# VH-VL binders against Cell division protein ZapD (zapD): the designs that were tried, part 2

Target 1, 262 residues: Cell division protein ZapD (zapD), of Nitrosomonas europaea (q82wr3)
Amino acid sequence: MLYSSNAILLTVICYELPLSERIRMLLRLEDLFDKIDFFSARDTSFEHHAVLVALFEILDVTSRSDLKSDLLQELDKQRTMLEGLRSNPEVSEKALDHILQDIRAAFRGLLDIPGRIGGHLRDDEWLMSVKQRMSIPGAACEFDLPAYHYWLNLAPEIRREDLKDWITPFTPIRSGINIVLNMLRNSGKNCCYTAVQGLFQQAGSEHQAHLLRLHISSEFPCVPEISANKYALNIRFVPWRSDHKTEVYEEDIPFELTFCSL
Short names: E, the ipSAE of ESMFold2; O, the ipSAE of OpenDDE; V2, 0.75 times the mean of E and O plus 0.25 times the DockQ between their complexes.

## First folded at step 1 (VH-VL)

Design d7 (framework fv_dargistotug)
Fold by ESMFold2-Fast, scan of step 1:
Structure d7 (fold): chain C 262 residues (1-262), chain A 120 residues (1-120), chain B 106 residues (1-106)
Amino acid sequence: as target 1 above (262 residues)
Amino acid sequence: QVQLVQSGSELKKPGASVKVSCKASGYTFTSYAMNWVRQAPGQGLEWMGWINTNTGNPTYAQGFTGRFVFSLDTSVSTAYLQISSLKAEDTAVYYCARDDYWSGDYFDYWGQGTLVTVSS
Amino acid sequence: DIQLTQSPSFLSASVGDRVTITCRASQGISSYLAWYQQKPGKAPKLLIYAASTLQSGVPSRFSGSGSGTEFTLTISSLQPEDFATYYCQQHNSYPTFGGGTKVEIK
């Protein structure tokens, strides 16, 4: 494969490493909801199929968690913390009010969800049969799913009506996740560092962090390999096209690092 | 891809009412607050208030209580400004503008503006 | 309300000039100040927020500085497309705008 620097626009790339399974789940769900929004607004059967794939993945990701209770607890915790900032003159009073109103709206929306997450999809026998079949490798052809094939051949506006019915009940979940992840991402301070000859090591790293965020310029054709625990952080920048070679990108690399916690 | 598209200009008589719309696209409507900003001919910018797009709760700046009503239709990602009992001094360009909820109330995207002219 | 006073209210400048606009707040607003550019007949465009953070897509000749009650917007080398009215806006409490600074060609 040939790569040219002229084909790459210079930008800053953000790498996020979740340090807890809880945050990993929220990031996975954020990605799935982003894909749902993108593809549901489009017209092709392939794009609407991608929406259903993402919806079914949400069901799988949430099947072993009490996400509703987790989000309610986190939003309440954040509300309490933010109310404590009311007397701080360095804190924008209107920004604080906006965040508190959003938290209360999401909290109320979550309380209004009847039963378990995705219950409306789990109670739909046809959708569950489609999901079951789609989980079999190579078994999503038209002859495997004739009723689904029929649905994919309906006019885009009819498919979109069905998609809206399936997606809309997740709105409070999506709102809660967005609030929690935005607060997490904004919880830490960016610090500038230099990886000497592609290597960076820091002892006494911020422990109890739930998310690491690393920003690096795309002018450096490498990717960070991060090893982190409560006591040490090691980052090794490797050429992005490496095929398991232990090659380090041999240049001093400036980057930014943020330790985020809820 | 983020766009805020407002309704067309309005010419109204004193005492009438007007409803200005602001249709959002290219982002999740409920993740950002919607603000209204007024600019009288030849004058500066004046913030009127905001509406929480998740809750529908409006907040009005001093001077914009009573005759001014902010509302939403989230199903079509549209915010509305209604002005009742129009007066000549309401003649202005009305802008919608979005802001985020964490870093404060600066407005990264604006509608093109709706001119409301009140004359007999 | 927090009041913002811009100075000057009007300035005449030539292409290539360095232009500085000042915004003073009636009380401390930390770094919660934004700058906008408005051309005749158009909506305002965000240039800078949080006193010094440049909005994506805004040319690097624009810069902001300051904290507390005194803030400045600087255009390092004025271009023809920069002739406009500039407004500061505080986002520490409910928003208020400065009176504007009209930058006109000399």
Scores: ipSAE 0.000, ipTM 0.374, lowest interface PAE 16.2, mean pLDDT 84

Design d8 (framework fv_dargistotug)
Fold by ESMFold2-Fast, scan of step 1:
Parts: sequence; structure tokens; C-alpha cells
Structure d8 (fold): chain C 262 residues (1-262), chain A 124 residues (1-124), chain B 106 residues (1-106)
Amino acid sequence: as target 1 above (262 residues)
Amino acid sequence: QVQLVQSGSELKKPGASVKVSCKASGYTFTDYGMNWVRQAPGQGLEWMGWINTYTGEPTYAQGFTGRFVFSLDTSVSTAYLQISSLKAEDTAVYYCARESPLDYFMQSGYFDYWGQGTLVTVSS
Amino acid sequence: DIQLTQSPSFLSASVGDRVTITCRASQDISNYLAWYQQKPGKAPKLLIYAASTLESGVPSRFSGSGSGTEFTLTISSLQPEDFATYYCQQLNSFPTFGGGTKVEIK
């Protein structure tokens, strides 16, 4: 527990700072899939429009990525590591089998994806025309996209059926990302620190983290700015509404830091 | 706006000491690490180490321990490199360089601003 | 420490030529590589960081590519002011520099 029990707004805010482009991409995709799941279950044309915006952003995020190969390699690496724990008497055999089953299912699903991630959307000429027009601010009005306007006026159940057809092929990707990110987030040990007068610096270590997780109580109206390498970890807490870029939040701030690696 | 200004050239005898300064301006001195880089005449760049400007803790590359000392005076935003018991092979241009705050997409800071260099000549 | 080898060590090219410089790391350094330009008598200047990100104010004719152990700096159309020595630097551990590539205009 990082936060004060006396805080009126008792909330712990988690800041996740990816230390590689690879992990940044996985976090962005997780967020996009979460939005897709949330909005696709709802009824309004605005909410279903948000699903298409998120789907198009997934296409942009993955356009130059070898994401399928990356996920396959990571899942296989994790499977090998976990299989090595099978003979450890301190490890639950049932829990281990469950995790391994999830990994095997995600791996198999990824192998079954033909070609590029999102190829089913990229091959849809109508969706690609919608995507192109939506990329131009102010151009996506009902007269510029009459077929899309028609789709938005269909019954929610009809739109949801189409959305499921567009979303379902991403299921193995979403599952693979969830497994990898959950393993990453659970890989590190929480350590408690205090930033003296808003500043925290620590001599660098040889530990190569892929993700830093920082937990701070919302009672402190500030945001962490973090810089890390093998020589130093620098965290500067700045007021969330700063007058100046270099302004520091001048209070002692307790926080929790976790270095996560795969 | 950001500037690193180093002290002038030095001509020293073998066995003497030299202290090179690097004065920073245009930013908050303690928010950025300071690196030292050596370049012998006609040779490439060689990283000597860095100093944490907030804690004052120096880290030296292999080969730069003992005779080399990194220090700070945060009140005047200045970093120092001191070389004791000078040898002929210490003849070089010495640069200070600021380590940029890392974007979280990078694990290591890059040297975004450099001092103009200080030539140290060691000769009998 | 991680060793960086640059090739070629010297090249002579004409204005308008496409110039390519290679940097090889002895170990996987992901994308933690920067490129610097040093003109005669001047301090080095950062050109590219994170292997491919162009530093503010650097002309678009400069580009970087690569990851892992093989990296490339490209100048798409060499200009007279590009006469300089170019250095790669790894930032995955204690920083090390490549040996440098001197680019001379014919």
C-alpha cells in the first residue's frame, strides 16, 4: 500500500513507463483493445464510431511491426522458462498447467493468422476508404461519407454484428499481448521510496528493465517525469498544472517503484 | 539557450595537475548528468565517465580511475575534471557533454549538448 | 565493454552522392545507438539518437536505420558542409564510440 490512509481521495495512481519501443507498442495496443471491448458492447453510433477509430489506429500502430513474430518468440520463451519450473516442488502443478495452456492456446491462435495482422481490414476497400477520409479533419461529414453515415444509422445489433466480424480476427493478438504484459507486470518486486522535495535520484544499476511501474497516492497533485539508464534513475515530480517546465513539486513524496523485465 | 562553456587551453609539465571547468547555463543544472569525453590528437572519441549532478557521485570508465576526478559546484552550475600526475599520453582535447533526459523509449541518455573542448598539452 | 566497428574508416565522395556508413556492435544493443558529426576543430554534434530518430535542427538528408548489431547512417545527397568525421555511440551500457568515419568531399 503506497497511499496514506488519511487521504480524502484515497486512490493509488499507477504510471507505467515503457523502456523500449516494443513494450510501448504492446501498451498502446492493450489500451486500444480495451476501448474496442468497451465501446463495441454499447449502442450509440458515436460509440461504434470510436471502435472503428481504434481499429484504424491498430492498423497504423502495427503497419511496420513484426508483432506476430515478436509475440510468438516471447510466448515460446516464456513457455520454455515455465516448463523448467515443472519439477520445482514449491510450484503448483495445476497453476503452472493453466498458464501453460493459455500460452499454448495463444501461440496456436497466432500461428493460424494468415499473413499480416489486420489484413482482413486492409483488404476491405470500403473500410480503407472510410479510414482515409477520417484522417482528414472536417472531411468526415455525412455528405463526404454517405455510406458510412448510412451504416451509423443502422440498428445497433446490425452494427455490432459487423464490429464482431472486424474484431474477432484480432483475438489471438489480444490474448498474446495480455499474457506477455501480465507476465511483465508481475515480474518485479515493489520497492518503497521517498522523493525529497519532489526529487528522487538513484545511482544506475546493470539491471535491464523493460517497464517501470510507479505507484503514487492521488493526494499528491503532481506527475512523475522519469529518466533512466545504467548510470542514473532520475524522477522529478512536477505539479500537474505547471507554470514552468522546470517547476518541481516541493514536498516529500512517498512512492513505489517496480522494475519489470521479461 | 543551453550552453556549456569550458575553460581555456592548458600547457603543463609532466607530473603537474590540471583542473578543467565546464560551466552550464540555460537549464536546471541538476536535472542532467554530465559526461566527460577525451580525444587525443588525430584520434577518435573516448568516454571517460560521468557525474550525477544531483548526488555528486562520479562514475569512471575503466582506465580513468585514480588520477582523474570529477567534481561539481552546483551553486555556479559548473562541473570540473581534475587530472593529477600528468603524463604525455594525457595530451588531448577534453569535452564535457550533457546527458539528455531519457525518453522512456530509450534506456540510455544521449549527449545533446557539448562544451567547446579544452586542449590540455603535456610536454617537457 | 561493447565494441563498435565503423566502416569505412575513410571515404571520398562528390556533392550530391548518397553516402552510407555502417556501425557494427559486438553485442545486441537494441536501438540504443546515436550518431554524431564532428567538423574539424569543433565539438561533436548529435545527429541521430535511438538509431533512427533525427535530432531537432538536423537536415532531413541524414537518416539512420538498424537495430541489434547492425546500424547504418545515410546521407542521401552529400553537401559541402557535410565534410566531417562521423561517430556512432552505443548507450546500452557504459558508452563506447566507434572508430569514426572521415568523409571528404571530392
Scores: ipSAE 0.000, ipTM 0.408, lowest interface PAE 14.5, mean pLDDT 84

Design m1 (framework fv_masavibart)
Fold by ESMFold2-Fast, scan of step 1:
Structure m1 (fold): chain C 262 residues (1-262), chain A 124 residues (1-124), chain B 110 residues (1-110)
Amino acid sequence: as target 1 above (262 residues)
Amino acid sequence: QVQLVESGGGVVQPGRSLRLSCAASGFTFSSYAMYWVRQAPGKGLEWVAVISYDGSNKYYADSVKGRFTISRDNSKNTLYLQMNSLRTEDTAVYYCARDLYDFWSGYPDAFDIWGQGTLVTVSS
Amino acid sequence: QSALTQPASVSGSPGQSITISCTGTSSDVGGYNYVSWYQQHPGKAPKLMIYEVSNRPSGVSNRFSGSKSGNTASLTISGLQSEDEADYYCSSYTSSSTLVFGGGTKLTVL
């Protein structure tokens, strides 16, 4: 293929900054479920180990949250708003019905979850012992977890059946998160700005946004550092291989910014 | 050396105007929020106004709102306070102050660097 | 604007610990973690001692510590020394995007 892989491919890179702990948690969970979906369909013991690592992290992320209640409330709120659009002639009835069907299915599935999220894994004594040991750096060796080593040596089809049993109860949570995040990402208008000499500030103590989305061309070898405080939104573009925390990419940088809210 | 030097104070009659200046040196002035704080003789500190690093945001104490205007000229490293419709209650030493962190690191509203102050006396 | 409530005076002997309180409401001290403390010697500009409730700037002695419980922030000075004798002011950000100072506390080292 390429003798050297140091070629720069021009593309648009999206950076997302959650402005609330609630949205930060949903983004983390989305990433974990994406990894679970990808690795659970594969065949190696290493890939199936990655699924368990991600499942255990979901348990940690959700252990102190009222995620089920939060998702139910948000989905019901979105359903009510979308139902209000049925009489709007500019809105496609078919597209609206599809979204409402997805919302109703996720809402129903969430209601059917007994007790706490991930309870089926938390009540599994063996899985919880594996989780506890895996939290120790370097503890994935054969001699540390002989029963887990045995499981990793089972045929991939047998491991996938176990993974399916562990993953499937999370389906309504996964669906609810996907719906909420897709609604959030599509809620704002995409605006074009220029960071003068790598710096951008926008006044705005009235921050109602829950998520910022920033799009920038990869032709600019820099990354956005975004800070929002009670007075302003500040963006500083820094070289992606910077030796100094204060170093700024000293060019005028065009980018797009979207303020997203639920 | 990081330094703030106030000027423009003096004696002025009630109802008149006065403009204070604060000259900054030894740091990147354009990167910091700047503040005016006053202290009446023998009394405590009273916050007057703040201006963001680029001048886009300004806030004022209720006692001066509508009468005082904070501004800055980043090309001259200078902060200003335009004081209109002065009252005897405005008599104080006026300090300019810099926030502890630059705009990127946050606005803790913590004044690490203070000027030495300039006295404004409003009397008839 | 109503000032934050501080005791008018506090006193202690060398080597002792003293605490100065700063009481506001849920719209200032109770609602935000932007509480600062300043030391002022007669005829001098104030000096920052504590910011963001409990952080010390470089060069400030670890004898000075800050904390907050509900609507009340506190400055504690341990191992009291004669040079600590000064006026102390708290300040806080408010829900109106303004800043308010306390009335000040005169510390006397006996």
Scores: ipSAE 0.005, ipTM 0.453, lowest interface PAE 12.1, mean pLDDT 86

Design m2 (framework fv_masavibart; at its last look DockQ between E and O 0.01; V2 from the best seeds 0.00; counts 0 for: pae E 7.0 > 2, placed apart)
Fold by ESMFold2, look of step 2:
Structure m2 (fold): chain C 262 residues (1-262), chain A 122 residues (1-122), chain B 110 residues (1-110)
Amino acid sequence: as target 1 above (262 residues)
Amino acid sequence: QVQLVESGGGVVQPGRSLRLSCAASGFTFSSYGMYWVRQAPGKGLEWVAVIWYDGSNKYYADSVKGRFTISRDNSKNTLYLQMNSLRTEDTAVYYCARDSPFYDSSGYLDYWGQGTLVTVSS
Amino acid sequence: QSALTQPASVSGSPGQSITISCTGTSSDVGGYNYVSWYQQHPGKAPKLMIYDVSNRPSGVSNRFSGSKSGNTASLTISGLQSEDEADYYCSSYTSSSTYVFGGGTKLTVL
């Protein structure tokens, strides 16, 4: 007679905390573009509606900053640093040229954007009428927007052609964000720590870090509540289904921590 | 335009309680640490309490520890100081002051309110 | 009360330069580059003049400068003017995770 075992699958979960306003903006945009990619590849009108919601949110998020100028500055800084690495014999010339080519293409694409990001959507009177209605809870229903309802009832392939036209002008921004965030995430030294009785504190010594990354095994049914500023980092781990903010997961918890900077 | 406005000061007897408020406007309140700083008449500045941008950490001067509680409501852009078991030595003008935002590597108290007077006398 | 030592008063004539000292320990002024200086006129709230040891906020005259050596920070005011007459407080971040203040220095412009 044989017994079966139920193995527990364990993964490592990464939590990210942006430590600058610029990085917070880039992470929000990355999330919105990821949603756009996911839902535009699907077939239902519900999923394509979600693409428009994300596009309109991108317009709102980018209206408050000069993201184009910020990305241009950062890309140029990174290009200069990477060109300096040509003197390093351990660096693959092919890999370096590929990254630099991507940076140059994103930089040129950003320069070619006329005016503000998303102008192609703002100049579309029909899209802006849909956006206006979406600011009212429930106002995007069939009876409130017959032309939009018609569009949602088109074949998915037809809708995707329109979606492609609306999404594609963001490609230079998306490329710039991807380059900057990938370089940021791959910076810094990963260090191992233990939270004693679910608590961890470290005095601030990582000035100018732009992103904090925390890795923890899913075997611990807790989540980190991270507070960080220029003075200190405080982490408290709480049960993942906690009814109370004061509840602490009172075990020693190993985790990994990386301070990332550009 | 950044603005901090304290309120809730007044005259109270020793042993009683008082609650101060600081209404914030013109900035993203939930990104900034906040201090209460007091100044007794004719005396210097004395820090009283500090609270982190998210309310997660609070620290108190030894002279008020156990009696005062700092708190914040980020949904209302308001900082509070609950002052219990008041003593004559707590008589002062109480200022709220803004620390730099949590994501900034610089440290300073750049904006101060006008202050609210608390007088503790029998 | 005050954790940092400042002279009680300092004076100078118009056009001269003066320096106000602020002495702490390795747990505050010596251990952190988070030293700031505040100007306070009678009946008014303090105003930030210098932060991070030596940086001036926008709108503060370049006559004001800050520096630090070891456990002692200094505020220097050049080209004294009558409006500079005020109380000056230094402040430093500490190992106890708070800002503390000096006792204050009354500047008299003669």
Scores: ipSAE 0.017, ipTM 0.572, lowest interface PAE 7.0, mean pLDDT 87
Fold by ESMFold2-Fast, scan of step 1:
Structure m2 (fold): chain C 262 residues (1-262), chain A 122 residues (1-122), chain B 110 residues (1-110)
Amino acid sequence: as target 1 above (262 residues)
Amino acid sequence: QVQLVESGGGVVQPGRSLRLSCAASGFTFSSYGMYWVRQAPGKGLEWVAVIWYDGSNKYYADSVKGRFTISRDNSKNTLYLQMNSLRTEDTAVYYCARDSPFYDSSGYLDYWGQGTLVTVSS
Amino acid sequence: QSALTQPASVSGSPGQSITISCTGTSSDVGGYNYVSWYQQHPGKAPKLMIYDVSNRPSGVSNRFSGSKSGNTASLTISGLQSEDEADYYCSSYTSSSTYVFGGGTKLTVL
């Protein structure tokens, strides 16, 4: 099916590809926290169930890394670099002080976390039993989890109080991730390119970027399939609606790339 | 998901030639550099060759330079190692492996095939 | 090409921690943060355990950790278990755009 620009809202769509495993993890956590913030403010039992699913995923993601130490080191590194910019007359002192204040607040909050990340949830026997049952396919029906079913039938305000207690201890982690990712996203130089007949390929020397950001106008009814490694960047623009054959969008497509690094 | 399957190993006499193949699936083969690594019986791992994603650059261990040729066919998702003038010391299990996926990393092999045994004997 | 220097063997008891060293030069281990570690059980292909000095792939136990100081990288295995008994190899990128493996270390769990 053909899709005209008149049938869709014209905007610029951003696609992000993490080029390092550490950044991939931070992007995954950002998405989970965004979902938690959105659904915890809503009223339905389904939306509050989505919050618990996301919280349990955060526990799984954070169990595999020393995230607290990694964030502390990155924030301290960024603080040191930014303090060095105070002598630069091209840099706004007010903007610099604001960023440094945010970094210090997040750093202090991370230091104040007692014990391991998510320990308050890991020490909750009922929540851990719910998590374990949810990890078994088909085992989370009302007759499998009667206490959880009871919780889902409580008033939304009561559920939100519990959610607040479960979510609040993650606030310093959330803040640290937001600061690091915002600095990363703002670090790169934007460059304009054209994909000839839907194809773009760039071979480079070893690139030290941590995140690739691609901007394309929604007037082009296609999506980028991005493959990137230390040897090459390959982008194929594919019609967003296609049959089951792999097909390239056969037009010249202007787009923007930003290589972001910390 | 990601699979690498080697084939073409066997018993050959010194001075003969053998061609190894590695069939790749579950990832965009044309976007990754590929390695051959070997291991002689009872010995450690030895890097043999690497080929870049597009076939433009190839590097070899000194022990195989001039005798072995690494190549790839991106249309068939297949990596090759042409081994000429084989010597008894080339006897080893030959592994196909995929190069690291990230721009900010280098020199690690994240997925390995099961290996194929090459025995060079009289 | 010279192999990176590893001890031929190390041993430990269940529940203990052991460390395996990997020593190179400023043109490999010391020059880059591109050190990886592989575990190999008898008759099996190597498995990536650590990459880029200290990073773990998905599915690798957090008992495995990596570090580097100068020209020496280290693999540490805590809470040693019987299934950890294997050969361990380090590897590094070099200034010649080539790769070198260590000689290998046989870990025995007593």
Scores: ipSAE 0.083, ipTM 0.591, lowest interface PAE 6.8, mean pLDDT 86
Fold by OpenDDE, look of step 2:
Structure m2 (fold): chain C 262 residues (1-262), chain A 122 residues (1-122), chain B 110 residues (1-110)
Amino acid sequence: as target 1 above (262 residues)
Amino acid sequence: QVQLVESGGGVVQPGRSLRLSCAASGFTFSSYGMYWVRQAPGKGLEWVAVIWYDGSNKYYADSVKGRFTISRDNSKNTLYLQMNSLRTEDTAVYYCARDSPFYDSSGYLDYWGQGTLVTVSS
Amino acid sequence: QSALTQPASVSGSPGQSITISCTGTSSDVGGYNYVSWYQQHPGKAPKLMIYDVSNRPSGVSNRFSGSKSGNTASLTISGLQSEDEADYYCSSYTSSSTYVFGGGTKLTVL
């Protein structure tokens, strides 16, 4: 057993499967906001470009749904549920108050958003021109968007100010999403299972979940293929970088599974 | 004690303009959203317009959109409704009402004025 | 915005319990716990009786109670008194960041 001295730091990889379009959208938005946070803190024009790309994607994602209404409804639901816990001696009052405060803040912020989400960007003709060009692969070049090229050549501080102006109005949305997803992720009980010869199937009532979270050790060079419906959960573990997508990882794989619901 | 007092109502001809005022007292006016609600004679309540506590957002009923303007002067503790291009169907008692201060509890109008009558007639 | 649906009228005898329904949609009554009820006597301004589906403001009689199931909210008045004769309006917050009112219910005490 060649103990490769390279202590491959075994990490646990979390796979999240949204079981509804609503949750899928929230997860996508979360990812986009995370990218925005990461890149906006950087100084290069490439990074700031990435911020705009993410912002434009947010616009596209949010244009297809009534996210504001959905978040408001969900936050209200959660608020109501949490308020019901005030009399529960097992619940920290301080913690409860904190969460409720966050919900209130997010709720208020969402209400304060005029019109449609991202309206402030849509009203900016220059940004929309940039967005239009960016929709064409490779069309964000200097010769296509001289003004954008100019902007990219400005001092990072100046660009960051603009980015801040464009990002800040999304704060309530982000907050709302974070609250909802956090509640969702913390709603379920984590259970340990073993996929026998790379296969796992479960039938039962827990399929009313909104989010499935699967944790697997990186020591197993496989990825989960998850199929879930109201009748059954099927997980197939397939080898990483396998040329045969239909091939199952023929080992017993321990994993953790959480059914999350709002 | 919270008080809301509407004024500015009267009889006007169609097409004319009228400005209503609501004087608020007994509370921190700038902390509350405010509503105009009207009631036609013998009819039900109809919301007309809402303005956020800081005036940042305004919403209008479709029936008055483009004709009415809600505004507020927090320094004067006064809510306004500018009504232009008045129609006969705008005839109603107009109430100003206070929204809940906390939007997580928003959903009710806890204090109402006594209303001011606007009559639009030829 | 379409008004919430209320019965046009309800009646009861003194001492009885009556219920007024308010039916909306998932965008208002069903979507939020922000249903309120108002009492209006003739020639008077509306008075808040119930907020947030089931909460009573200070000074409102405990004879008034509110509930909600699905898209329908209900106001129940127990121990009906002559003074309860009035118009009652339900209201709900909507997804459009506004309030919508019901058509109103005239309560007659027989």
Scores: ipSAE 0.027, ipTM 0.589, lowest interface PAE 3.9, mean pLDDT 89
ESMFold2 (binder alone), look of step 2: mean pLDDT 91; pTM 0.927

Design m3 (framework fv_masavibart)
Fold by ESMFold2-Fast, scan of step 1:
Structure m3 (fold): chain C 262 residues (1-262), chain A 123 residues (1-123), chain B 110 residues (1-110)
Amino acid sequence: as target 1 above (262 residues)
Amino acid sequence: QVQLVESGGGVVQPGRSLRLSCAASGFTFSDYAMYWVRQAPGKGLEWVAVISYDGSNKYYADSVKGRFTISRDNSKNTLYLQMNSLRTEDTAVYYCARDTLWFGEDYYYMDVWGQGTLVTVSS
Amino acid sequence: QSALTQPASVSGSPGQSITISCTGTSSDVGSYNLVSWYQQHPGKAPKLMIYEGSKRPSGVSNRFSGSKSGNTASLTISGLQSEDEADYYCSSYAGSNNYVFGGGTKLTVL
């Protein structure tokens, strides 16, 4: 195909709907860790500030849960299930061994974390004072946080050394979340459907999914509004720029749907 | 500090038995699969046996199968190798080693090694 | 028997890079990315240098790297130092909970 300077870039957009609070938390943490990885590799004070904001948000998200115990329990459950597949001649021994290796490494790393997740940050009185002041609207000005302002003016290499020390203890948590979410996302069968005149209903069907994944081409200028319960799934595709809640994108829309469970 | 200390080596006549011990410290012994690896004087390394973290699974090199028995006592943090019907070709330094993988149901690598104990089988 | 084939010796000068090969079969090195490398100084216990073909344990210099192509795994040591003079052994998972070692390679610096 010939290159065109006016070519439209078409992509497939994935929408993920968590069906449990547990999975919603894991997806939020995944996003925060992705931002940390992206911004910590950069050089500006604004980007390194974004890393600290994300780290503080991880502390807040994890303060209400026993995430370490939850991840340990889930990884052990997955290990037991995968070990049961060794008797199946259709399962690759090499692929199985690699997955089990990743699970064991993450499990070990989680066990090595003393106390609560993020304890190394919670025990740092200076960081906790920065976090506390940042929670007040407008309080992140240089005159409110002079020591933090000093840190932001240090060379990027010095800031990255500090960021590495603050981030590295979260590596087993990051790894555990990635394994669990990867297994969840790969658990379901991808099925193709068509929303007739922007509407799709699957009435009278029960499901035990923990995550719904919907794929749609960006060529359709609409977004899915999904409502699901034990008895029914309803998807309404609405124009992405819509002034009315009842407006439907009145065209037949092909999409893919996957029901994922652990 | 993670440490493995072998003991029980010595000089023994062909056809006799010997039991080696390996004392573990500085880690949760019951979480790791353990290996025995030997090295004949001036020769290379040879895998001998492996035991799972709970002692339920044991595997042996063909050269020692039926003669050697690997075992462990997790309450004492100790690994054992019972060596029966010893032959001159069993003469070697015997090392115990810890698996890199934790809860050791599959066995891959040896990340911590003891200093070894010499077994000489001679008439 | 050593199922994995290594050269008996290799040599290099300080600052040079050297590579040690480890050749197995399709049932071990070729089937699994489960190759490990061990360094042994005279009279000492072996030390794990590389696992899973290319990963380094904590405390092992980044001058040591591992790779694999087909049935052959390789250990590369860059910026060669006198302290690197030792015997190097490869090992691979061989299926059915069995393990095989290479015959070893003596590295001489200078």
Scores: ipSAE 0.000, ipTM 0.372, lowest interface PAE 15.2, mean pLDDT 83

